# Designs tried in a protein design chat: VHH binders against q7z443r523to685. Part 3

Target 1, 163 residues: q7z443r523to685
Amino acid sequence: TSLNMSTHQLTITVNVTSLEKSLIVSIDPDSPLLMTLYLGFQYQPNCTHFHLNITLPKDKVWQKDEEYTWVLNPEHLQHGIGTYYITAVLSERQEGAQQTPSLVSVITAVTQCYYWEIHNQTWSSAGCQVGPQSTILRTQCLCNHLTFFASDFFVVPRTVNVE
Key: E = the ipSAE of ESMFold2; O = the ipSAE of OpenDDE; V2 = 0.75 times the mean of E and O plus 0.25 times the DockQ between their complexes.

## First folded at step 1 (VHH)

Design d3 (framework vhh_7d4b_2; at its last look DockQ between E and O 0.61; V2 from the best seeds 0.00; counts 0 for: pae E 3.1 > 2, grease 26.3 > 24.2)
Fold by ESMFold2-Fast, scan of step 1:
Structure d3 (fold): chain B 163 residues (1-163), chain A 122 residues (1-122)
Amino acid sequence: as target 1 above (163 residues)
Amino acid sequence: QVQLVESGGGVVQPGRSLRLSCAASGFTFSSYAMGWYRQAPGKQRELVASISWSGGSTNYADSVKGRFTISRDNSKNTMYLQMNSLKPEDTAVYYCAKETYSGYRVYITDYWGQGTQVTVSS
């Protein structure tokens, strides 16, 4: 969904039901928009009270869709299963055009790296982690072993309800 | 429908230059990293150079550093490879590629062009 950033703040609510998958949060502003995202567990975070943060757009990215994507692995969701809140705060210093974009789309997805394990005839995620270059369109898999059967990955985009 | 069309290959003498072009269509070219690969007869296909979506970052194989320059023009949906000081060892079919990343330090190429032959011989 598209959201109005004229108030300089957005709240995203994410219900985490499993710690076996990584959460991907994608922000798509209609024009470049410097922002900081704050993560809280069971509370509304702000710039002085948060669990984790990230500044977007990310620099030095290889693919364009990485610029406004935050990858949260299970180790980042340390409070476990439950409702996480993300507050997006517009930076007072905007780069480029003076005009601030009015609309922002937000998408969340969950993903995991799987490879076919021949011995057990099953899919396994052992030895693999979802990498920071992941987006809603692709999963970066960082594995401590080589595999030639990683030709497909599971990504499920979903609509975010914003309060 | 994704299409990648290479051009600019040919036969040149050692020490000469060639410029390869890759015309892309069927996807938002300006949003994706792109690369050039090559394959000599009887050898595996190898990465020559890659370029980020904006052109702000580039990567080169050690064998071509200082001689080859990758660039892109997002307004024309075109990627280039300027090849200077060509050597017989550069003889190969050169492939344009749309890049993605997946797996253990491995680039997964979504799409390949048909290739263009570069021959460096005296």
Scores: ipSAE 0.416, ipTM 0.768, lowest interface PAE 1.8, mean pLDDT 80
Fold by ESMFold2, look of step 2:
Structure d3 (fold): chain B 163 residues (1-163), chain A 122 residues (1-122)
Amino acid sequence: as target 1 above (163 residues)
Amino acid sequence: QVQLVESGGGVVQPGRSLRLSCAASGFTFSSYAMGWYRQAPGKQRELVASISWSGGSTNYADSVKGRFTISRDNSKNTMYLQMNSLKPEDTAVYYCAKETYSGYRVYITDYWGQGTQVTVSS
């Protein structure tokens, strides 16, 4: 789902129902934009009040779709189950140029890494973590062992408000 | 559909140079990391070098560091491998690869080219 940006700010609202899964937030504009995202639990964050922030596009990424992807692992979401807010603040628009709308694609999803525990014949997450190269197209699983592994992936509902 | 076509292989004497090219089509080349792999007779395929989508990050096998240089031209949908100071142990079929995931020492490859032979002898 794409959105046309009418201001230099937007807010994403997502409900987190599990503290074991990682949250993937993808905010891919149709043209390069510098932005800062702020995370808040049960409140709308801003540049002076937030739990965590990130500047996008990310530096030193291998795949292009990593540039505008924020991976929030369980340790980042330890504030609780419930509503998280993400405020994205865009770079100031070019002065003196004809105003051109920017298209921004926003997708939120949750994912978790599992491996097949051969000895117990069951799936486990022990020793595995969702890695920073994860995107909405793929989940990076970082495990401290070499076994058969898999991940789940669910696109979750969110609300996006453009300011 | 994805196609990767290698070229530039050949037979050369030790100490010489070759430049391999990989022409890519059927996908948005500028959005993906790419890699060069090689397979010597009787051996498993191994990573030689990898390059990020932008070319801003690269990684090399220890056996080729300082001798080989990976590069890309996203405007031409082409990746290159400059191979200097070639040694007989560099003899292999070299493959171009499209990576779904790339990291320092972990890679997942979607598609391979047909390969180009590099022979360093005599």
Scores: ipSAE 0.254, ipTM 0.716, lowest interface PAE 3.1, mean pLDDT 81
Fold by OpenDDE, look of step 2:
Structure d3 (fold): chain B 163 residues (1-163), chain A 122 residues (1-122)
Amino acid sequence: as target 1 above (163 residues)
Amino acid sequence: QVQLVESGGGVVQPGRSLRLSCAASGFTFSSYAMGWYRQAPGKQRELVASISWSGGSTNYADSVKGRFTISRDNSKNTMYLQMNSLKPEDTAVYYCAKETYSGYRVYITDYWGQGTQVTVSS
C-alpha cells in the first residue's frame, strides 16, 4: 500500500491484541526522507506528547530494509491492549533525493520468536525477544539460550490518515 | 537467478597486492550486505570481510585487519577486496557472498560465487 505524502505528517492506527508480541512498523518512502515517529496509546501523539519516538532512516544498518523499520517490543507496548497511534512527522528530503511526489509504503505486522520446549511439548517464547534488526522480510531472534527457533508473522490491519 | 562471479585472483609474492572483484546479478545488489570468505586447503571456510548495503559499515577478520579493505560500487553491482601486504597464509580460494540475516546476531550466506584462487608464494 502506497500513500501520497503531500502533507507533513501521517498517522498510523494499529490495534494491538497481544502484549507478548512485537510490532513491526515499516514506513518506506519512494525516495529518502527524514522523519520522526511518535508512539501513543489511545491518543494521537505529537512532538510534545508521546510515549516513545524514533528518527528514520536508521543509521548504520547492514541491510537496506532495516532503514525505515521500527521494532516495538512488548516493553514498548506495556501500556496495554488496545489502539496504538503512530504519528510520522516529515522533516526534509535526504541529500540527493529527487523532488518528486512522495509516496510512502506502510506495513504493520506482529511477530515473536519461539522454540520447541521439549519438556512441555509446546512452543515457547521464554528467554527470547525480537531484535531491532527485524523487518517485514525477516525476524531477528535474540535469546539467552541455544535451540532451534521459529517465528510467527502476521500482518496487522491498520488505518493510515494523512494530515 | 542470483549470480556472483569473482575475479582478480592470481599468484603473487609476499608483500604484494591484489584486488578482487565480485560481479553480482539476479537481485537488488544495493539492498544487501555482502561479504568475502576464503578457504585454504584442508581448512574450513572463514569470513574475511563484510560490508553493509550502503558501504557505510565494514567488518574484518582479525588476521586481515589493516591489510585488506572491502568496498562496493552499487552503481556497478560490484564488490571489491583490496588485499595489501599479502602473506603466504592468505593463500586460499576467495568467495563472494550474499549475506542474509538469520537467528542470533549472525548473518548467513545464502549465495556463493565459484571462487577465485589467490596464491601467495615466494
Scores: ipSAE 0.659, ipTM 0.848, lowest interface PAE 0.6, mean pLDDT 88
ESMFold2 (binder alone), look of step 2: mean pLDDT 87; pTM 0.882

Design d4 (framework vhh_7d4b_2)
Fold by ESMFold2-Fast, scan of step 1:
Structure d4 (fold): chain B 163 residues (1-163), chain A 122 residues (1-122)
Amino acid sequence: as target 1 above (163 residues)
Amino acid sequence: QVQLVESGGGVVQPGRSLRLSCAASGRTFSSYAMGWYRQAPGKQRELVASITSSGGSTNYADSVKGRFTISRDNSKNTMYLQMNSLKPEDTAVYYCATIYVRYGSDYEFDYWGQGTQVTVSS
């Protein structure tokens, strides 16, 4: 007897208070899972109504933690400040008749690239953008100058039961 | 680990063009954002142009904007810098490099090539 593929869903809510920073969404399942994430502004998205989507895990990554990481730059958050919803549709294949719940850890962070301007004695983000290879532990900075760099972030870890 | 080798430098007159190439060894080239840096005698290295891992976004220093074009071919593990309307102040050693920074721990170092000399003189 064939078993049907089970699809589980979770919702991530992000309150965006500034469009100066990039949003990083990291999902860490306890076992490999195929998932599609949908982004909505001020509404809960689904597979037929969304602004942006991504399928995870990513292919061709430099580090393992990039596989389940989605980087949303300010240009992806052009609907302004407010509440963004992310719906993750999770697909799990059963290896037998045994049904088991999956645990998924979700971490969201905001980050930006800063460098020290010796001339002005201040930190600046001018001439820098956050790259797509960024993760919650590592910010890829694409800058048009070479100075001392730093990044800031807030991490909000959360573990979610998929069932 | 990535090894980078630049080529295409030379001596040209002002107003002429050059195309630099950066060839990468290894299977991870398409996973790195890349940049072209230059260093003139007695000056700090400056980032001239950068390109994302997919090639979908580029950035340029104000001094070269409108004259230089960065591109990449991930199928050939190669990145290019097309340099038009060259000026004497563009004279420098040009380096290709990967771009990466880590927060909350030790900074990761970029991989650098050996450099290629570009001289713009009459």
Scores: ipSAE 0.000, ipTM 0.127, lowest interface PAE 13.9, mean pLDDT 72

Design d5 (framework vhh_7d4b_2; at its last look DockQ between E and O 0.83; V2 from the best seeds 0.00; counts 0 for: pae E 2.9 > 2)
Fold by ESMFold2, look of step 2:
Structure d5 (fold): chain B 163 residues (1-163), chain A 122 residues (1-122)
Amino acid sequence: as target 1 above (163 residues)
Amino acid sequence: QVQLVESGGGVVQPGRSLRLSCAASGFTFSDYAMGWYRQAPGKQRELVASISYSGGSTNYADSVKGRFTISRDNSKNTMYLQMNSLKPEDTAVYYCARVTIYWGSGSTFDYWGQGTQVTVSS
C-alpha cells in the first residue's frame, strides 16, 4: 500500500480484535521523513490529546526496516477491543508549495509469540513477548525460557485519511 | 544471490595484528546488520562482533572487547574486523554473516561466507 502525502498528516484507522496480540504499524516513506505518530482509542488523536506517541525514524536500530515501525504490545492496547486511530504528523508543514509529493506505504499487522507446552499439548504465550526489533518482515520473540517456539502474523484491514 | 567473501586471514605471532575484510554483493548492504563469527576446532561457532546497518551500534564478545574493532564502509559494500593483540585462543576460522535479528551471541543469520583461517602461534 502506497499513499501520496501532499498534506502534513494522515490518520490510520485499525480495528483491534484481540488484547493478546501485538500491533505492528509500518509507515515507510519513499524519502527520509521525520514524523510523530499519536495513538487514540475510539477518537482521532492529535499532538495534545493521545494515549501514546512515537517519533519516527527510531534511534539506534540494528536493521533499516525497524526505523519506521511502531510495535504496540498488549500493555499498550489495554484500552479495549475496538477501533484505534493513529495520526501521523510530519514535523514540518508544507502549506503553499507543490514541490515533490511524498509517498508513504502503510501496513498494519498483528503478531504473537507462542511455544509448545508438552505437558498440556497446547500452544501457549506464557513467558514470551513480541520484541521491539519486530517488523512486518520478522517477529522478534523474547522468551524467559528455552523452548520450541513460533509466531503468527496477520495483515489486518485499516483505512487511511489524508488531511 | 547473496555473496560474502572473507579475506585477510593468515598465520601470525601472539601480540600481532590482522585485519579481516568481508566483501558483500547481491543485496543492499547498507540495509543490513552484519557480524563476524568464528569456529575453533572442536568448538561451536560463536559470535565475535556485530555492527548495525549504519555502523552506529556495535557489540563484541567479552573475550575480544578492547582488542577487536568491527567497522563497515557502506560505499564499498565491505565490513572489516581489526584484530589487535592476538592470542593463541583467537585461532579459528572466521566467517562474516548477514544478521537478521540481533541477540548477542545467539543472533540469527541467513547468509555466511566460506571463512578465512586465522592462526596465532609462535
Scores: ipSAE 0.298, ipTM 0.712, lowest interface PAE 2.9, mean pLDDT 81
Fold by ESMFold2-Fast, scan of step 1:
Structure d5 (fold): chain B 163 residues (1-163), chain A 122 residues (1-122)
Amino acid sequence: as target 1 above (163 residues)
Amino acid sequence: QVQLVESGGGVVQPGRSLRLSCAASGFTFSDYAMGWYRQAPGKQRELVASISYSGGSTNYADSVKGRFTISRDNSKNTMYLQMNSLKPEDTAVYYCARVTIYWGSGSTFDYWGQGTQVTVSS
């Protein structure tokens, strides 16, 4: 869904039901937009109270759609299964210009990497992890072995509130 | 729909230079990382150089570091490989590729062109 971020923050609510998969959060604006994301568990985070944060757009990325994507692996979701809140706050400094309204696409999805295990004729996730260059369009799989791989991918429900 | 067309290959003597070009169409070139792969007779296809969507980051295989330079011009939908100090070991078919995902410690591609032959011989 596309939203207008003419206000200074946006809150995303996601229910995490499994720690077997990585959470992909995409907040893609229609024009460059400097923002900071804060992660909280069971309550809404802010700039002084949060578990993790990230500044978007990411620099030194390889694919353009990586710029506004946050990859949260199971090790980042340390509070376990439950409701996570992400607050996105616009920076007061936007490319040397005053803040202007922007349309923002918010998508949340989960993904996990699998490889084909020839001896057992089945898919396994052992030795693979989801990499930080993953986006809603593709999963980066970092494996400690060479073999065929696949990933699952599906959009998960979220609630978005604009403040 | 996606089309990648390589050009600029040829036959050169050791120590000389060649510049390869890759013209891309059928997708938004400026959104994707791109790379050059090569395949010598009897060898696996190997990644030679890659470049981020903006041109701000580049990576090279150890065998070509300091000799090859990858670049791109997003306004022309074109990627280049400047090959200096060519060696007989550089003889291969060079392929332009769109990099979509990363596999293990390297990269994979989902589209590549037909290739351009580079031969380095005396």
Scores: ipSAE 0.181, ipTM 0.635, lowest interface PAE 3.9, mean pLDDT 79
Fold by OpenDDE, look of step 2:
Structure d5 (fold): chain B 163 residues (1-163), chain A 122 residues (1-122)
Amino acid sequence: as target 1 above (163 residues)
Amino acid sequence: QVQLVESGGGVVQPGRSLRLSCAASGFTFSDYAMGWYRQAPGKQRELVASISYSGGSTNYADSVKGRFTISRDNSKNTMYLQMNSLKPEDTAVYYCARVTIYWGSGSTFDYWGQGTQVTVSS
């Protein structure tokens, strides 16, 4: 989904149904933009009231698609199951960017890292965490053990309000 | 189709230099981290160096730190490996690779070339 970013901010609404999975938020502009994302649980956050924030694009990333991706792990979503709100406040265009109206693509997904636990004959996420380099295209799995790993990935329906 | 083609390998004496090139095609080169790995006969493949999509960050194996330099020209879809002060133990087939994930000292590659032979001998 692409949105015209002619306004100052947008709000993403995501229903989180699991406390064990990570939320991947991708807000990718067609031209470089500076923005700050604010996370809120059961309320619309702003610059003075939020649980967590991040500024995009990220600095010193290894892959291009990491620039405008926010990885929220279970510890960031510890507030509970329910509706989370992400307010993206636009600052300014990056130096050298075109002055034409920008489109922003917003994608939200949930994911987790799993390994095959041979004793119980089941997939387990114990000791594994989704890494900060994860994107919509790939999952980084950080585990404290060496096993065969897999991941699930689901696009989460969201509502985007442009203000 | 993703393609990676290495060049610049050869036979050199110890202490000499070589410059490897990797020509990439079939994908948006400037979006991806890249790297070099090598494999000597009878040995396991090992990572030599890696570079971020923008070239702003690099990583090197301890055995090549200070001697090798990885770089890239995104306008030419090309990655380079400048190898100075070469040693016999650097003898291997060198492979260009597209890097997908970094973690600690590890990395994952999804594509690699056919490799170029580097031989260091007196």
Scores: ipSAE 0.542, ipTM 0.814, lowest interface PAE 0.7, mean pLDDT 88
ESMFold2 (binder alone), look of step 2: mean pLDDT 82; pTM 0.831

Design d6 (framework vhh_7d4b_2)
Fold by ESMFold2-Fast, scan of step 1:
Structure d6 (fold): chain B 163 residues (1-163), chain A 120 residues (1-120)
Amino acid sequence: as target 1 above (163 residues)
Amino acid sequence: QVQLVESGGGVVQPGRSLRLSCAASGFTFSSYAMGWYRQAPGKQRELVASISGSGGYTNYADSVKGRFTISRDNSKNTMYLQMNSLKPEDTAVYYCAAGSYTLTFSYDYWGQGTQVTVSS
């Protein structure tokens, strides 16, 4: 869904039901927006109280669709299964000229990288991580061993509130 | 004692090839993603190519796709960048980087850089 960020803030609520997969948060604005995302567990985070943060758009990307995507691996979801809150705050600095309010779309998904384990006849994620250049269109798999790889991808429900 | 040492830079004419090497020591090489960055005078450092710890996954900047190939030899703790069809705009200092998988794509260790100049 498209949202107006003229309030300078929005909160994304997502329920994490498994720590075996990475969470992908995609924010797609109609026009360039400098923002910071803050992550909290069971509370709404802000710039002085948060678990993790990221500034978007990312400055080290291969393709434009990667600029507004945050990848949260299981090691980043330290408080376990439950409700996570992400607060997006617009920067006071928007590269000069006054801007018409931007519409943003928010998508949350989970993904994981797997390889086929011949000895056990099963899929395993050992030695693989979902990379930070992953998007809703492509999962980047960063593995420390040689084998055939696959990924799963599942869009998960989210709630977005505008302050 | 983590060390990344680049080699293979030099001066070449447009259309020629160069092969850069990065020799790593002081960490478990196969557990780290590796990448090549470059920085031209007066410009920001940009990521050119990256490769996963296993070597199974590679990424390239649009400006070098089809011309550059990144590879690694984990038995030798060495990463390579094969640069073909070099253009004057490829002139830069090339840096080797090693990174863990973190929240944002960042590299933990950097080499000192090697100069590549493409000129007649």
Scores: ipSAE 0.000, ipTM 0.105, lowest interface PAE 18.2, mean pLDDT 75

Design d7 (framework vhh_7d4b_2)
Fold by ESMFold2-Fast, scan of step 1:
Structure d7 (fold): chain B 163 residues (1-163), chain A 119 residues (1-119)
Amino acid sequence: as target 1 above (163 residues)
Amino acid sequence: QVQLVESGGGVVQPGRSLRLSCAASGFTFSYYAMGWYRQAPGKQRELVASISSSGGSTNYADSVKGRFTISRDNSKNTMYLQMNSLKPEDTAVYYCARLTYEWTGYDYWGQGTQVTVSS
């Protein structure tokens, strides 16, 4: 049967085990899709019950990896460690023509920025924040000091049909 | 296109106060840590104050700690630097900066505003 694609939603489950790192959520639709993501801690969020949201793509003019990426820093994960749920709701108003059912890939990763702290001779993340231009392939580091640094990440791929 | 515009500089006597403002446009201001740099004649630029994206964390250079206060208003896309108990050694051009270090390592700067502290 033909379902109205604008009523479809996807659920992403993320187990946050550390507040030392930022969560990156990357949505990769096989065709342009206007959607809103809702974040819930230990519950399934919806458009009326959530603690954080974002509309994707972030810039409707361009279809780049960063346009469909949501960066959640530790300050945004204010409920601490545990299971977070993300509900992606497709907009009733899609940009452009009606599409046939699309394939949507969802990738979640955790990343952090580190710099070498000379006084303690160790790596530190102090004074650094993961930036909004980060993707699963590239970490943008926003640091309040001049340093050489590195980043790390852990990727959890998921692919879902949208019908 | 990222734009940062500083204002509020001027000439002031030692012990007085000035408040600098930085108006940001061309990016999602609330997502970025921001900072104030300064450069005195013949010296390198130094970071004097920084503030996290939410405003919950601030850092200061030892030379200004206890005298300067950085703040931001994300609803107005504006960052501020309140400078109290100004000293002649605070004389410099002050630059608003978006703090970022991608794979290429990169900071955006404003045009700068002159602060002169003289008796």
Scores: ipSAE 0.000, ipTM 0.102, lowest interface PAE 18.2, mean pLDDT 72

Design d8 (framework vhh_7d4b_2)
Fold by ESMFold2-Fast, scan of step 1:
Structure d8 (fold): chain B 163 residues (1-163), chain A 119 residues (1-119)
Amino acid sequence: as target 1 above (163 residues)
Amino acid sequence: QVQLVESGGGVVQPGRSLRLSCAASGFTFSTYAMGWYRQAPGKQRELVASISGYGGSTNYADSVKGRFTISRDNSKNTMYLQMNSLKPEDTAVYYCAAGYIRVYTTDYWGQGTQVTVSS
């Protein structure tokens, strides 16, 4: 019986404490790695039971930094605040002279677009959302008005073993 | 087992075109980002152009933007560099590379092919 690399998985745990911010999940494998990510709320997802999924690396990205980045906006986190689990399943179609990557860096961050609201002399996120071309290094802000923009994010770097 | 084989280099006059090819074998081509590096005498090796695994994302050095076009054919395990409006400054050894070029040291290299632009 053949060795099946799709049985090798990694799990990412994210505690969502606010639905005003978008979650950015960035995976940085030590060599190219075809994978599918599954999202679950308060349970470990798999290929037959999940809330959302994405296949990485992404095709047709605007910049190469987007290839292993998954942007989850508040509308994607429909189960509300709490613990989300992401299961990454490796494709069986990994081949090459190198061994299967044993180390994968995972970075999760939350970000939000803000603009200066002159009437209240404060920063507001109204009329803006985080775009799908966002990465850990750059937030794409999609706003329905023209003004000064800023973003903030908090990075939680993680490293997990994948065999 | 893993091989990257370049072809298409040569000597041309300024303003002419060349097309470089890189034939890949021994790995799952479509899962690798591919690129072209070049190295001129006395200079450091630089990334000229790169293309994502499915071909949806491309990146170019400022010096070649608008003149060079990178493409790939995953059904043939081949990557191409179309070089138009060649300048003497483009004279270099061109290397085919495979890997996640932005983040990692390149996983695989070809042996290089010489491009000379001279009168």
Scores: ipSAE 0.000, ipTM 0.113, lowest interface PAE 16.6, mean pLDDT 72

Design d9 (framework vhh_7d4b_2)
Fold by ESMFold2-Fast, scan of step 1:
Structure d9 (fold): chain B 163 residues (1-163), chain A 121 residues (1-121)
Amino acid sequence: as target 1 above (163 residues)
Amino acid sequence: QVQLVESGGGVVQPGRSLRLSCAASGFTFSSYGMGWYRQAPGKQRELVASISWSGGSTNYADSVKGRFTISRDNSKNTMYLQMNSLKPEDTAVYYCATSRFTIYGEEYDYWGQGTQVTVSS
């Protein structure tokens, strides 16, 4: 039966060159779109072969862009630096909508939380991690100390057609 | 100022072992991931192994899996590459590297000077 099911999929390729940053994957649909994302290292993942997954939109969130954002910290990039693949599989059961080909925008960015270390006169991420409520526009920083800090990001927009 | 210094390279016969070291200074070593790259004459520089800030995650190129082991000692600010069962095709200059990001999202890499590994009879 799975052989005869119609699927709507897209694939994202990300080159990870540093393990000090978190990867932000944001999906920007024009209307609600139920999907599952699968992560693979050096291979294209699917629903039976993957390292990590997430179902979007997320529940119990306050902002729309937070619902469709997946935060992958260095601990989630278990195989280190290299090429990662993300496959998005659209659910056959979309809420209140006829199944049709959709144009889905995907934005990926990298981010990290930094604070100024007075002793070393440099920026450091020690004692901080990027939180799961981060989005392409706002980085949530979870720190074990109270001090001044800043975040950064780099955005790479991608647009794909889904059949 | 970030400084990376490699050591441990040399000339060795096929099947032998070498251990490379990378001494780091000028930054909080325990907070950053590190990697080993190599470059043979006339070839592009390639990643051979990487390790996360804590040492909890490692990655290896297919050509070195099962033969090379990357590790780090955060108390000594040093990263290592244990190279076993060396082959002539492992001959290259080996570089240690780490990446930094600005508050504006700009990435820049720091590289060591490199250490030569030659595997020949």
Scores: ipSAE 0.000, ipTM 0.100, lowest interface PAE 18.9, mean pLDDT 73

Design k1 (framework vhh_8h5u_2)
Fold by ESMFold2-Fast, scan of step 1:
Structure k1 (fold): chain B 163 residues (1-163), chain A 120 residues (1-120)
Amino acid sequence: as target 1 above (163 residues)
Amino acid sequence: EVQVVESGGGLVQPGGSLRLSCAASGFTFSYSSYAMGWYRQAPGNQHERVAIITSGGSTNYPDSVKGRFTISRDNAKNTGYLQMNSLKSEDTAVYYCARTVYITGSYDYWGQGTQVTVSS
């Protein structure tokens, strides 16, 4: 079942317990939605007060599934471990005649790049970082060396009504 | 030595079902660092991701197949599966199985593919 939102906004709460992994925030609207996401640490952000923002869908992506994905690396979570809030605000200028309430699924995941290190016979993340073209289904690994790579995802789907 | 082999494709009428299998050798699906995915390429089209399952069991599907396709794996048999129900003509494609890939979504380990044709 769905709950209607009266303000055309939604708030996502994320508990960050480690700065060794990247946070991936994926928005999956049932129809195209122009929106801006705002990030705050220990407070609910808005268009006037925020730490970081992004406008979705992203332009000129490599793959379609990147359009509604925000990648937040440890350098973007500079306030440390704790509770982060993300406020998504729908644009007043939607493409086409969209006055119908939309269902939006929100998925958050954490990921890191791992490679098999033959010398030590173990998985390592050294020399790699998660790239901006990552999604919940694919991790882009930007590495200063070449070898075998793997990734893990922990995904919790959440659905909200934005009307 | 590391490879995957797809099987289970065939010709089926619209509304039918097929179960695809992906047999792995040279590695095991029980390793926590591996994700498994199914991808397809229709004649004249680009590759499309149809399902992924992580080592932790989380799954994801694009809207084109959500509710109709189910990805799973059997760690004891070292085999992944794609259950395809309510097949449509637009599902006609060669289906590929892959493990976690290196860099920008380019594949590292792809099988030979298995042809699925939905026609009447």
Scores: ipSAE 0.000, ipTM 0.098, lowest interface PAE 18.2, mean pLDDT 70

